VH-VL binders against Calcium homeostasis endoplasmic reticulum protein (CHERP). Designs and how they scored, part 25

Target 1, 141 residues: Calcium homeostasis endoplasmic reticulum protein (CHERP), of Homo sapiens (Human) (q8iwx8r149to289)
Amino acid sequence: ETQLDMNEFDNLLQPIIDTCTKDAISAGKNWMFSNAKSPPHCELMAGHLRNRITADGAHFELRLHLIYLINDVLHHCQRKQARELLAALQKVVVPIYCTSFLAVEEDKQQKIARLLQLWEKNGYFDDSIIQQLQSPALGLG
Below, E stands for the ipSAE of ESMFold2; O stands for the ipSAE of OpenDDE; V2 stands for 0.75 times the mean of E and O plus 0.25 times the DockQ between their complexes.

## First folded at step 19 (VH-VL; framework fv_utomilumab)

Design b1 (from ua with light chain A90Y; at its last look DockQ between E and O 0.54; V2 from the best seeds 0.00; counts 0 for: pae E 2.7 > 2)
Fold by OpenDDE, look of step 19:
Structure b1 (fold): chain C 141 residues (1-141), chain A 121 residues (1-121), chain B 108 residues (1-108)
Amino acid sequence: as target 1 above (141 residues)
Amino acid sequence: EVQLVQSGAEVKKPGESLRISCKGSGYSFTDYWISWVRQMPGKGLEWMGKIYPGDSDTNYSPSFQGQVTISADKSISTAYLQWSSLKASDTAMYYCARGEDYEPYDYFDYWGQGTLVTVSS
Amino acid sequence: SYELTQPPSVSVSPGQTASITCSGDKLGDKYAHWYQQKPGQSPVLVIYYDSKRPSGIPERFSGSNSGNTATLTISGTQAMDEADYYCQSYDSSGTYVVFGGGTKLTVL
């Protein structure tokens, strides 16, 4: 059993959702890294983000801003060679991306799609995951 | 309060070396990238490059690659912009600004007050 | 190289709405950020993520981004809004920061 305080995590996520400032994202990122003590902890955090982002009724800004947090964490996982946290995020990125992409109007999809381009460029995910992200309708199948 | 404080104005001659500084305070200096931006007299903003003080990772604009050196001393929360040999064309205002690594969140929310560099014979 | 194009100048009367455009290839797929710079001062962030206002920025400032063009809009323009405005984004690869050429806003 993990002892992570998900309420504390949610308190950090709220400013990200509301403003998506660098300070807010950085605070959330730093909390995640400081609590990435074991694979179960990493999976708990990743799962929590997935649940928040893919929840029915979640508004576009919530989804997008939390994906930006994930994007920042992915970048720093690669930078710091944080393999466990990276692996945990890799397990949830497909439903996160695909749900968000399909739930938004077409004129806003490009903001999410731009992240896929960056993820491809930076090599955060293997080809199998990338292929699923490239076909959101199939990715949720 | 987040602040970026830059070193004072410089008057130099062509061929001289120069290093100007940007000191950050009010935040974790190693967690944010610092960019340098040039503004020639009466002209627009030009991104020169950036450094991540946490590990001194640097990226340069192609236009400034090899022309300047960006460095940082995280022990004193200071970033540097350096010329080995100044040219008259280097006369400009130079700003440091707090940013991020790459898009989408690499906008500049805090700026230094600027350092005026004048290079003339 | 990737470029952001702005009109060199825009003029408005007090109380009117000013619009400053920033054009770049597929700029709408990315984000545009906007800075205000008054003479002898450092740039100040006025819009980030196309349309978000930092704390302390008046509500009369707004932004949008679609297609190839981002737009900074100042409703009810005031004399104090007279300044240079710069848009900023990234190149197509997302590697390098790019600024627009800047727009001088004159309040008549």
Scores: ipSAE 0.868, ipTM 0.938, lowest interface PAE 0.6, mean pLDDT 95
Fold by ESMFold2, look of step 19:
Structure b1 (fold): chain C 141 residues (1-141), chain A 121 residues (1-121), chain B 108 residues (1-108)
Amino acid sequence: as target 1 above (141 residues)
Amino acid sequence: EVQLVQSGAEVKKPGESLRISCKGSGYSFTDYWISWVRQMPGKGLEWMGKIYPGDSDTNYSPSFQGQVTISADKSISTAYLQWSSLKASDTAMYYCARGEDYEPYDYFDYWGQGTLVTVSS
Amino acid sequence: SYELTQPPSVSVSPGQTASITCSGDKLGDKYAHWYQQKPGQSPVLVIYYDSKRPSGIPERFSGSNSGNTATLTISGTQAMDEADYYCQSYDSSGTYVVFGGGTKLTVL
């Protein structure tokens, strides 16, 4: 089936949101790879992360910590050649990054911008996506 | 439980070679960076460099580049720190520590017990 | 080249609040992490990402980071908190790990 246990996913996301420890991120990543059985499964996971991060009530700590999860997953998608999960994340990264970037003061934006520099260096996204991430207000519009 | 277990204390003379080890367990060894940190007697902590055992990507502090070799054998979950010719000034405690694969703001959540290296004539 | 400066020592009475500073140019634009090292022991992470506590670290430990200064604060300081404390961040490029010189906390 194309359904996923989103309660289980959220139970793994909560420690990431609360603490952002390396082991909490690893547990969330491992769950995502174990459940990346088909393109629809990958789309459900990626869409869920987008919905949690871009929700109007989401606090910045939630957004940042889940972006750190996405960063870890992108790294391992490249190493494991997980093309379908990577493609699903590519579809949602612009609203995720741009909403989170625009929600913070300039002093915090540098931390997010350094992640974009890493993503560009590692080649996770094509030039069109990178250009949108570099211009957040235009990327949302 | 995550553990980093280092090889035992070493007493050496100047000019001798040495390799010390750091064995990781309780986690996916190839998915995390391992750093080496020196602490000279009565001094602070100094980062020497790191390795990502999954692909052997290695980064050195400028202060230690060319002075030591960092390597890993992922088949036995072990990282190494190696000198080709020890100096008396290499006398120190050496720690391995677990980092993470995302940058730039990594921290070290688990540390080995340390390996005391004494180099004296 | 990038340096983190800590006072060499801090003394407090039991029950009082200890503050240990870590200064570096624009350190508030980065993260600061803190380690406790007791004599003969390995460093132990006590604060990460400026202000977060790992599991097992008591709530009396807290951290902040703004401008050029990160601060480790221990409220209700106990004799067992006597140790060396190191801050850690990264150089200006974000590539190389940098530790502060360490602060000896004495609980009198």
Scores: ipSAE 0.514, ipTM 0.848, lowest interface PAE 2.7, mean pLDDT 90
ESMFold2 (binder alone), look of step 19: mean pLDDT 93; pTM 0.953

Design b2 (from ua with light chain S89A A90W; at its last look DockQ between E and O 0.63; V2 from the best seeds 0.00; counts 0 for: pae E 2.8 > 2)
Fold by ESMFold2, look of step 19:
Structure b2 (fold): chain C 141 residues (1-141), chain A 121 residues (1-121), chain B 108 residues (1-108)
Amino acid sequence: as target 1 above (141 residues)
Amino acid sequence: EVQLVQSGAEVKKPGESLRISCKGSGYSFTDYWISWVRQMPGKGLEWMGKIYPGDSDTNYSPSFQGQVTISADKSISTAYLQWSSLKASDTAMYYCARGEDYEPYDYFDYWGQGTLVTVSS
Amino acid sequence: SYELTQPPSVSVSPGQTASITCSGDKLGDKYAHWYQQKPGQSPVLVIYYDSKRPSGIPERFSGSNSGNTATLTISGTQAMDEADYYCQAWDSSGTYVVFGGGTKLTVL
């Protein structure tokens, strides 16, 4: 019963990876909300993003642009009170953030760290998750 | 086809009120921020503030806080910029522009045609 | 308050490469975006996320950002590129949008 067209998802992710335009992110976000039919559906989408972002050899731009998609989805989850999709993203955000942060040097780390500041400000994650994000090596332990 | 269409040029006297509009079409109006940008004659672009029409969340530049009111009517996909009492120094071109939810990375991909406001006594 | 500084003007000959700079404290830690504005017209996005080109913008437009400086580069500059160019980023707090003062590009 828990079925998602991951080829369709990847087809929407590729323009985000390549260009990261507002319309590309919006299309990916809209697909995610349209397919957020149950907690298992939400977990499949979130897990897929985790797998793409944390894959060996993923380029920084792929990681950052898909994290931008996640950031946009988190914002809309909060405003729409989409608790199940938010919960699914909360389960995967630590490996996503920490892998991406540790994979790059300080100048690119600042772009990633800015997202953590926004996530703290907007209250998307509890203190335990925030603590892990603030100490990336511990978050991947 | 994303489009932002602004209301027509205005000629006003100091002390008068004014509301100008920006109508969005071709996209989900409630899912994007609308910013207002001032350009005084012969000067550069100045960000005034923004609104998220989905819930009317507004943010103002410190330079414009208390100077103008930004609002939206999502039922007609329209954002507004309003003065209760115009000053001669409000003479400028005013643009609306479409932004996105993640603030430190916002760029403006679509702009309205501009509304010229002239305040002269 | 966070400021973005641009040269007031840049002049190039047709066919040459124009470079327009935008300087701000630690600007390379964030993104810079660029807009073209021709007389009597609205701004048009020409570069976003430091170096990305929107659909419809000629390949002669490129961008970079490192340290304190972002640069818009126009190779093979044409008369139609004559315009004002503005950079845009966020302030140090990440709360407010900031535009540079603008650069008038003259192609002569």
Scores: ipSAE 0.520, ipTM 0.856, lowest interface PAE 2.8, mean pLDDT 91
Fold by OpenDDE, look of step 19:
Structure b2 (fold): chain C 141 residues (1-141), chain A 121 residues (1-121), chain B 108 residues (1-108)
Amino acid sequence: as target 1 above (141 residues)
Amino acid sequence: EVQLVQSGAEVKKPGESLRISCKGSGYSFTDYWISWVRQMPGKGLEWMGKIYPGDSDTNYSPSFQGQVTISADKSISTAYLQWSSLKASDTAMYYCARGEDYEPYDYFDYWGQGTLVTVSS
Amino acid sequence: SYELTQPPSVSVSPGQTASITCSGDKLGDKYAHWYQQKPGQSPVLVIYYDSKRPSGIPERFSGSNSGNTATLTISGTQAMDEADYYCQAWDSSGTYVVFGGGTKLTVL
C-alpha cells in the first residue's frame, strides 16, 4: 500500500485549476517528482490525475490546466530521464486526452489538439499511443 | 516574492568586453529558464536567447548566435549576458526575464529592472 | 523567419474600448501573450495563454486568439493604460521566442 497523501496533492492541484500559473504548475510538478519513489507511487499519481480530469462534470478549464501540468511533467521526465513517472503517465494519457477532447466544444478542441502536436514533436509517446490520440473517438473505444 | 535584479548601467567603448548579470530570488532558480531581451533606444523587444540554470542548457536567437554568450552560476542564482567585443550598435536596454523551455509556458511572468548599456567612442 | 505584426499605434478616448491586434501565420493555433510597457519601466505581463489575466491586472484587460490574429482588448480605457503593448509567441517550429513590433496606445 502506498502512503501518498492525495489530499495534499489535491491542494496543489487547486491553484493549477484556478490560475494555471507557472508557480502553481511548478509546485505540482515538484511534488510529483519528489513523490515518484516507486512505480506504484507513480501509478497512483497518474491515476489520480486521470480520475480528476475524466470525471463527469469536470469543466474545461480543470481538464486543460491539469493537462498542462501533465505536459510540464512529461517535459521534465524526458529531461531528467524519469522513466517510471513517464511510464505511468503514458498509461493514462489516452483516456485523459480523448475524454477532454470529446467533451468540449469544437472551437476549444484546438487548445487540446495543440498539446498533441507538442507531444508528437517532443517524442513523449510511442506511435501506438499517438495514433490513439489522433483519433479520440476511437481512443476511448 | 519573486525578483530579478540586474547589474547597474554600463558605459563602454567599442572593442571592450562586458558581462552584465541577473540575480534571481524568491524561487528555485534552477527550475526556470532565464531569457535575455534587448531593446534598442526607441525600438521594440527582441528575444536574444535563454539559459536553463539547472544544467546550463542554452538557446540563442539566430540574430544573436555568436554575438553574445549567455551563462549562469546556479550557486549564486545568477545569469549572465556577455560580449567579447562591444559595438556601438550594442547600445540598448537589456532585460532578463523568467520563462520556460516550451509552450504554453513560454511567457515571461517576471522581469528584471533592465540594464542600460551605452557604447560610444 | 516567423513574424508577429502589430499596428504601430492605436488611439482611443477615455472610456472607449481599445483593440490591439497581433497577426502571425496560424497564430490562433498557438498561444499569444501580451506585455505592457510604460516609459522607463520594464515590461509587465498583462495577458497569458491568449486570455488569462495575471493577478493584479484589471478586468478591463482581455484577450482572444483566433485564425491568424490575437487581440488585446481594453474596455473602459483609462489614462493610465497609455503605454506600449507587445504580443509574444513561439515561432512556427517552436524553437524561438518572437515578439511583435509593439503598439503605442494613446489615450486622448
Scores: ipSAE 0.822, ipTM 0.925, lowest interface PAE 0.7, mean pLDDT 94
ESMFold2 (binder alone), look of step 19: mean pLDDT 93; pTM 0.950

Design b3 (from ua with light chain S93E; at its last look DockQ between E and O 0.52; V2 from the best seeds 0.00; counts 0 for: pae E 3.4 > 2)
Fold by ESMFold2, look of step 19:
Structure b3 (fold): chain C 141 residues (1-141), chain A 121 residues (1-121), chain B 108 residues (1-108)
Amino acid sequence: as target 1 above (141 residues)
Amino acid sequence: EVQLVQSGAEVKKPGESLRISCKGSGYSFTDYWISWVRQMPGKGLEWMGKIYPGDSDTNYSPSFQGQVTISADKSISTAYLQWSSLKASDTAMYYCARGEDYEPYDYFDYWGQGTLVTVSS
Amino acid sequence: SYELTQPPSVSVSPGQTASITCSGDKLGDKYAHWYQQKPGQSPVLVIYYDSKRPSGIPERFSGSNSGNTATLTISGTQAMDEADYYCQSADSEGTYVVFGGGTKLTVL
């Protein structure tokens, strides 16, 4: 019933992982919006991103660049009032952020922490989620 | 290939109005912000403001608020910078550039060729 | 208002390494981006996200950003690298775009 071409999705994710250009991000975002046909479709896409980002062997640039895709999708969900895709991303953001934050040393942590500041400013998440993001080790516990 | 093509050089007198243009091609024009950047003769780059052509949301530098109008016509993929009454101090090169309104995407990956505006007294 | 400070000029001999700094309060918490502008031309992006090169930018261009300072580094500097270089970031709230004052690189 709920099927997406994950090979097609991964083919769009690879340029984002490699270069993270605006055009690569836009292509991935546009694919996600075109395929956000129902809540289960949104949850499948969001879960796929979580699985890629939280994988034990994922390197920092993969995690960061796919978080930047999520960041762009969150922004456009707000602007387009795409409630179902936003809700799906809200369900996976804690493991995504906290795993990525804890995987790096302090200098790269500041870039990730800056994203949290931006997400708070833009109001993408409720206080419960923000609190977990602010305490990454507790958020994963 | 992404291109930003600006209107040609202008020679105006103080008090005249002016609108210069920036036409985007090779990408989805409504998906990105367009910024305007001033460069006075022999000086550095100054960010003036930006527009999201998808909904016309605008954001101005405090130094330029109320002095210029930034607008767009998404049906022809064109952004505009407009003065109601030019001053001699408006003599400068004006660039449009493709960007975003938030980090980390706030860099400018494509720039127009520039429009030289000369305001002679 | 948030400011980015660059030295007005840097001079290097051909083949040497040029370093151009850009200083701002907690700039390392944000990204620094760098543009090259040759006389009579529009700016060209040479570094984004502190350290990444767009397609077509030579490998001798590199960048870093830590603490209050971002640095554009050009190794093996060539005469064609003579240009003005601008750093760019956001202000602390992410509301405004901020350019540094620019650095004229002279290869002599």
Scores: ipSAE 0.435, ipTM 0.817, lowest interface PAE 3.4, mean pLDDT 90
Fold by OpenDDE, look of step 19:
Parts: structure tokens; sequence; C-alpha cells
Structure b3 (fold): chain C 141 residues (1-141), chain A 121 residues (1-121), chain B 108 residues (1-108)
């Protein structure tokens, strides 16, 4: 099985981290979809995002902007019925959300919580995952 | 550089038909929604509707449903706003803007320069 | 129909802080965006995602939300900031884009 070029992925993630523009997010999203060729590929991408977002040295804007990417990808997974990529993201969303949420003060926590509200509204995750996201302190436990 | 360039000012009479255009460049035209926004003289911004050039999916504000037609020709990266029969009340500035159809990305990051439409007897 | 309410006008002296509010039902559950429009010009995005500034927008511009009200704040207001400001969101279903009525900011 052909390995993904994670350096290429990181090169696309950097503009998202720095600017979080529509074009940057779309470029990252399009790359993810173009490389979602198998379940292992999807898991590799999702795992990479998890690793980047949950890293100890990751600053808040990095986490938030990459979660915005994830949110965009989730939306398109539903529209395109991309089940494999959606499933891969579902496996990593809890540590991503909970780590990001718990790493910041209350005012910034609200910015992360806004995404949870959208995820609930749009039905991206099952009730089990949502419950974990609603209790970040327990979600990492 | 992302740009939206609109067609020139129009002077029309009531009952006449009109189509104005918005040409996108510097990005993948089929990947973003284009919205049309009306601004009557001295008034605020009014969202009219939007189109996804990739598949020509359209959505209209209830206030503008049936009043105008939004279309696109992706082969030339152009969106259109069309009236079959203009009214004096259609006199306004019309903007096209690049957006999205879902939160939180439903903001407009690029705007056309506007097309002034004047309808008078 | 879903509506966003803004004050029609706000006046400040140079160097003072201007605050423009945008209120709507359940706006706290939605994202708000802000645009600046000067006479004879197209709107310009100044805040998106409630509080994020696009590149090129001065740091004196900031956005916040509390309850069902979004607020655009301009600290150290300058003469060049005199313009109309519009908030924007979507209806409850996210189907229709909605603009506020606009606020004319006058710098005395």
Amino acid sequence: as target 1 above (141 residues)
Amino acid sequence: EVQLVQSGAEVKKPGESLRISCKGSGYSFTDYWISWVRQMPGKGLEWMGKIYPGDSDTNYSPSFQGQVTISADKSISTAYLQWSSLKASDTAMYYCARGEDYEPYDYFDYWGQGTLVTVSS
Amino acid sequence: SYELTQPPSVSVSPGQTASITCSGDKLGDKYAHWYQQKPGQSPVLVIYYDSKRPSGIPERFSGSNSGNTATLTISGTQAMDEADYYCQSADSEGTYVVFGGGTKLTVL
C-alpha cells in the first residue's frame, strides 16, 4: 500500500494554521478527499491531525484552525457520503476536542464549544461520541 | 489573486429584461458559492440568493424567490443575475460575493465592485 | 423571517472605543460576521467566525459575542473608520444568509 506524503499534508496545513482562509481550508480538504483511497489512508490522515492538534506544544490557534478544517471535512463527508473518511475522523475527534478544550481558559473554551454545537446540530457523530465531547474532562479519562 | 469582476452599469426602462454578470478569477470557480446582494439607494445590504457553479444548485431568499433568476456558466467562470421584467423598484447596486452555504464559512471574503442598475421611465 | 438588529448609528470621538451591536434570536448559537462599507465602495470583511480578523484588518478591530448579541469593537477609533458596518449570519436552518440593518459610524 502506497504511503501518504505527510510532508505534503503539513505544507497544506501550515496556511490553515497561519490564516485559516477559505482557500487554505479548501486546499487541505481537497487534498484529504483526493487521498482518501482506503480506510488505512483515511486513518493515517485523521491520526496525523490528531497528533498535530494534541501535541503538547500546540498553540490555541493551531488547534482551533485545524478543527475548522475538520469541521469542513465533516460537512463534505456527509454531502459526498464519504463514509470511510468520516469514520476515521470519528475515531479521533474526542481526543482532539477534549485536549483543545481543556488546554485553554474559559473565554477560548467557548470558541471550541461552538464547534460542538454545530456537530450536534448537523449529526456528524453518534450519541456516544457527543456525550464524551460534552464532558471533556471525562473524555480523556 | 482572487477577483470578482462585474458587468458595467445598466440604464433600463420598466418592463425590459436584464442580465448582469460576475466573473471570478484567481481561484477554482466551481468550488465556492456565489451570492448576489442588493443595496437600494441609501439602504442596507440584502441577500438575494446564491448559486454553486459546480452543479448550478441555487437557493433564493424568500423575498426574491420568483423575482430574479440566478445562473452560472462554469466554462467561463461567470455567474449571472437576471430579470425578465424590470421594475422601477429594482433600481439599486448589485454585488456578487464569494461565500459558502454552511456555517461557519458562510461569510463573504471577496466582493465584486458592484453593478448599478437604474430603472426609470 | 430571521432578523438581525443593529443600532442605526453610533458616534465616537477620535481615539475612543466604538461598539456596534448585532442582536438576533438564538444568535448565540450561530456565527456572526462583520463588514465595513465606505461610501461608493464594496463591503469589506472585517470580522469572521465571531472574532477573527482577516489579513490586512487593523488590530483595533475585534469581535465578540455574548448571549444573543454580537459586538464589533473598534478601539482607538480613527477618522478612516467612519463607515457603515453590517453584521451577517444565517437563519436557524442555515439556509438563508441574513444581514443586519447596518450601523453608520460617525467619527466626530
Scores: ipSAE 0.907, ipTM 0.954, lowest interface PAE 0.6, mean pLDDT 96
ESMFold2 (binder alone), look of step 19: mean pLDDT 92; pTM 0.945

Design b4 (from ua with heavy chain Y102W; at its last look DockQ between E and O 0.63; V2 from the best seeds 0.00; counts 0 for: pae E 2.3 > 2)
Fold by ESMFold2, look of step 19:
Structure b4 (fold): chain C 141 residues (1-141), chain A 121 residues (1-121), chain B 108 residues (1-108)
Amino acid sequence: as target 1 above (141 residues)
Amino acid sequence: EVQLVQSGAEVKKPGESLRISCKGSGYSFTDYWISWVRQMPGKGLEWMGKIYPGDSDTNYSPSFQGQVTISADKSISTAYLQWSSLKASDTAMYYCARGEDWEPYDYFDYWGQGTLVTVSS
Amino acid sequence: SYELTQPPSVSVSPGQTASITCSGDKLGDKYAHWYQQKPGQSPVLVIYYDSKRPSGIPERFSGSNSGNTATLTISGTQAMDEADYYCQSADSSGTYVVFGGGTKLTVL
């Protein structure tokens, strides 16, 4: 059966949530690549991040900093041609982005919207996903 | 723990070639970009360009494109900045710094000690 | 050709609050980062992501970024804070790194 040490994952996520330093993000990213053994493993990791970010009551810093982890992983998936992990993240990015964007006022939305500009330039997602991200209320239905 | 150690000061004449180095330790050298930053005497900081040592992907400031060569040897965790023909206007302090090529990670958290290059006739 | 503009100098007395600005078109849509450089030394990161402090940077350093202007604020300024301060961000496209021209903080 497909298993991951989610306590270990959460222990790496907490420094990202707290400080979002390069070293904290790199440790989380390296754990994800080391545990990306199969498509189901990738889907468990991506689903865990979606669950943490979209949870009712998740604070803005938690959401933003874990989205920054996802951003770093997307970039390295493209460079390393890690197709399975990329595909798993593509399946969850719409609820992650749209929930986080809609949960805050316009002044905080600027930082989130800037990431979408970069994701479009880097070609991580097809046009259908990008259109949903560009219209967050429509993306969630 | 994280360190960037640069090669020593250089005194050169115009027209000479030069390569200076930046050795990273205490972290995974291939996980991060290395940037080079120039500071002319009495002046501010100028970003010159960067390299991803894992595959040698390189990005130059338009102001420095064609003026210098940035390279790396990942087997010894070292980045390089190189001139084929120095000019007196290349007299400056040169820093390496650990950074990334994307927002929001584009800050430089660790800097080398600097390499002073003096080009004098 | 994106530029970040800083005042060339700021002077404060010990214990007063220093404010150093960094202006660029739509800078608030991006992050501003700040570096301290003392004479003969390498730059040191003092603020990242507009307002966060790295470990070891005292709480009297703070930052903000809104609209076209980011601000580094040092409350209770001490003589040891006398240095050059640089802001840094990306250009409008996000492709290139840009530094401000620097601000010399004098603590009299």
Scores: ipSAE 0.598, ipTM 0.872, lowest interface PAE 2.3, mean pLDDT 91
Fold by OpenDDE, look of step 19:
Structure b4 (fold): chain C 141 residues (1-141), chain A 121 residues (1-121), chain B 108 residues (1-108)
Amino acid sequence: as target 1 above (141 residues)
Amino acid sequence: EVQLVQSGAEVKKPGESLRISCKGSGYSFTDYWISWVRQMPGKGLEWMGKIYPGDSDTNYSPSFQGQVTISADKSISTAYLQWSSLKASDTAMYYCARGEDWEPYDYFDYWGQGTLVTVSS
Amino acid sequence: SYELTQPPSVSVSPGQTASITCSGDKLGDKYAHWYQQKPGQSPVLVIYYDSKRPSGIPERFSGSNSGNTATLTISGTQAMDEADYYCQSADSSGTYVVFGGGTKLTVL
């Protein structure tokens, strides 16, 4: 039921981490959509991204670039009305954002905070999630 | 390799119709927006509008709304820019470029070689 | 309409650092991208996401975005860097793409 090739996913994530080009992000996004066959699949993918991004040894560029992937996927979830994948991402966005935000200095925090502004503007999340994102220190509590 | 190849230079008279093309290759044509950019002689870049070939969704700059038509044929990975009635003021270089319609991905990573359109009586 | 303002020209001697600014209302809250255009050629992306370099772009090119101003910086400027440079962003809605007026960089 939840048989996804996470190694294949990681192979697509690496170019995103290294370069964050449109083509790299698009490849990762397309893989996610092609494998979004059920709610468990969606949750597995979202959970994997969460684990990679929130890992203790994850450097800032890795976190930021994978959040850029998530941002791209969120956009296309709205466009394609992919409700299940969107719901899965909504469940992991708070720890992803808050961990990334709190792990860096103020100058880099601004780069992450800009994404929150986009998410607010585009209405990807409900007010409850947005409130948690607006207070990262409390979001992980 | 990603490429955008545009149709050749055009020499037209005022009042004539024109359609120029931009063919994409080396990537999934339906996954990226195509924008058209005008550059009048000795002037800067002007965004005209964009189309998403996947569903033919289009947006125009207010300055070009109603002045041109942007379309696409995804079966041949081609985007079009057309005029129903050209003016001398339409004389310019026209570029197509691959992009997206939302931040932060709204930059253009690949450009066509440009199509020179000359309109004179 | 949303506008991006660039200086019309900037001059530098070889080896010096060139800075080209792009100003817009709340541009610091938006993303800025930069393009290089040489005579008779198509624009080439040199900076995206405010400060990222595409593959093949020399490390001497860098970008920043703060307040209402984005800045393209070229350290150790070379003769080959002489070109027009355009900043680009979007309006408040994100629907419309906006280019700056362009800056001619002259290497003396």
Scores: ipSAE 0.746, ipTM 0.911, lowest interface PAE 0.8, mean pLDDT 95
ESMFold2 (binder alone), look of step 19: mean pLDDT 92; pTM 0.950

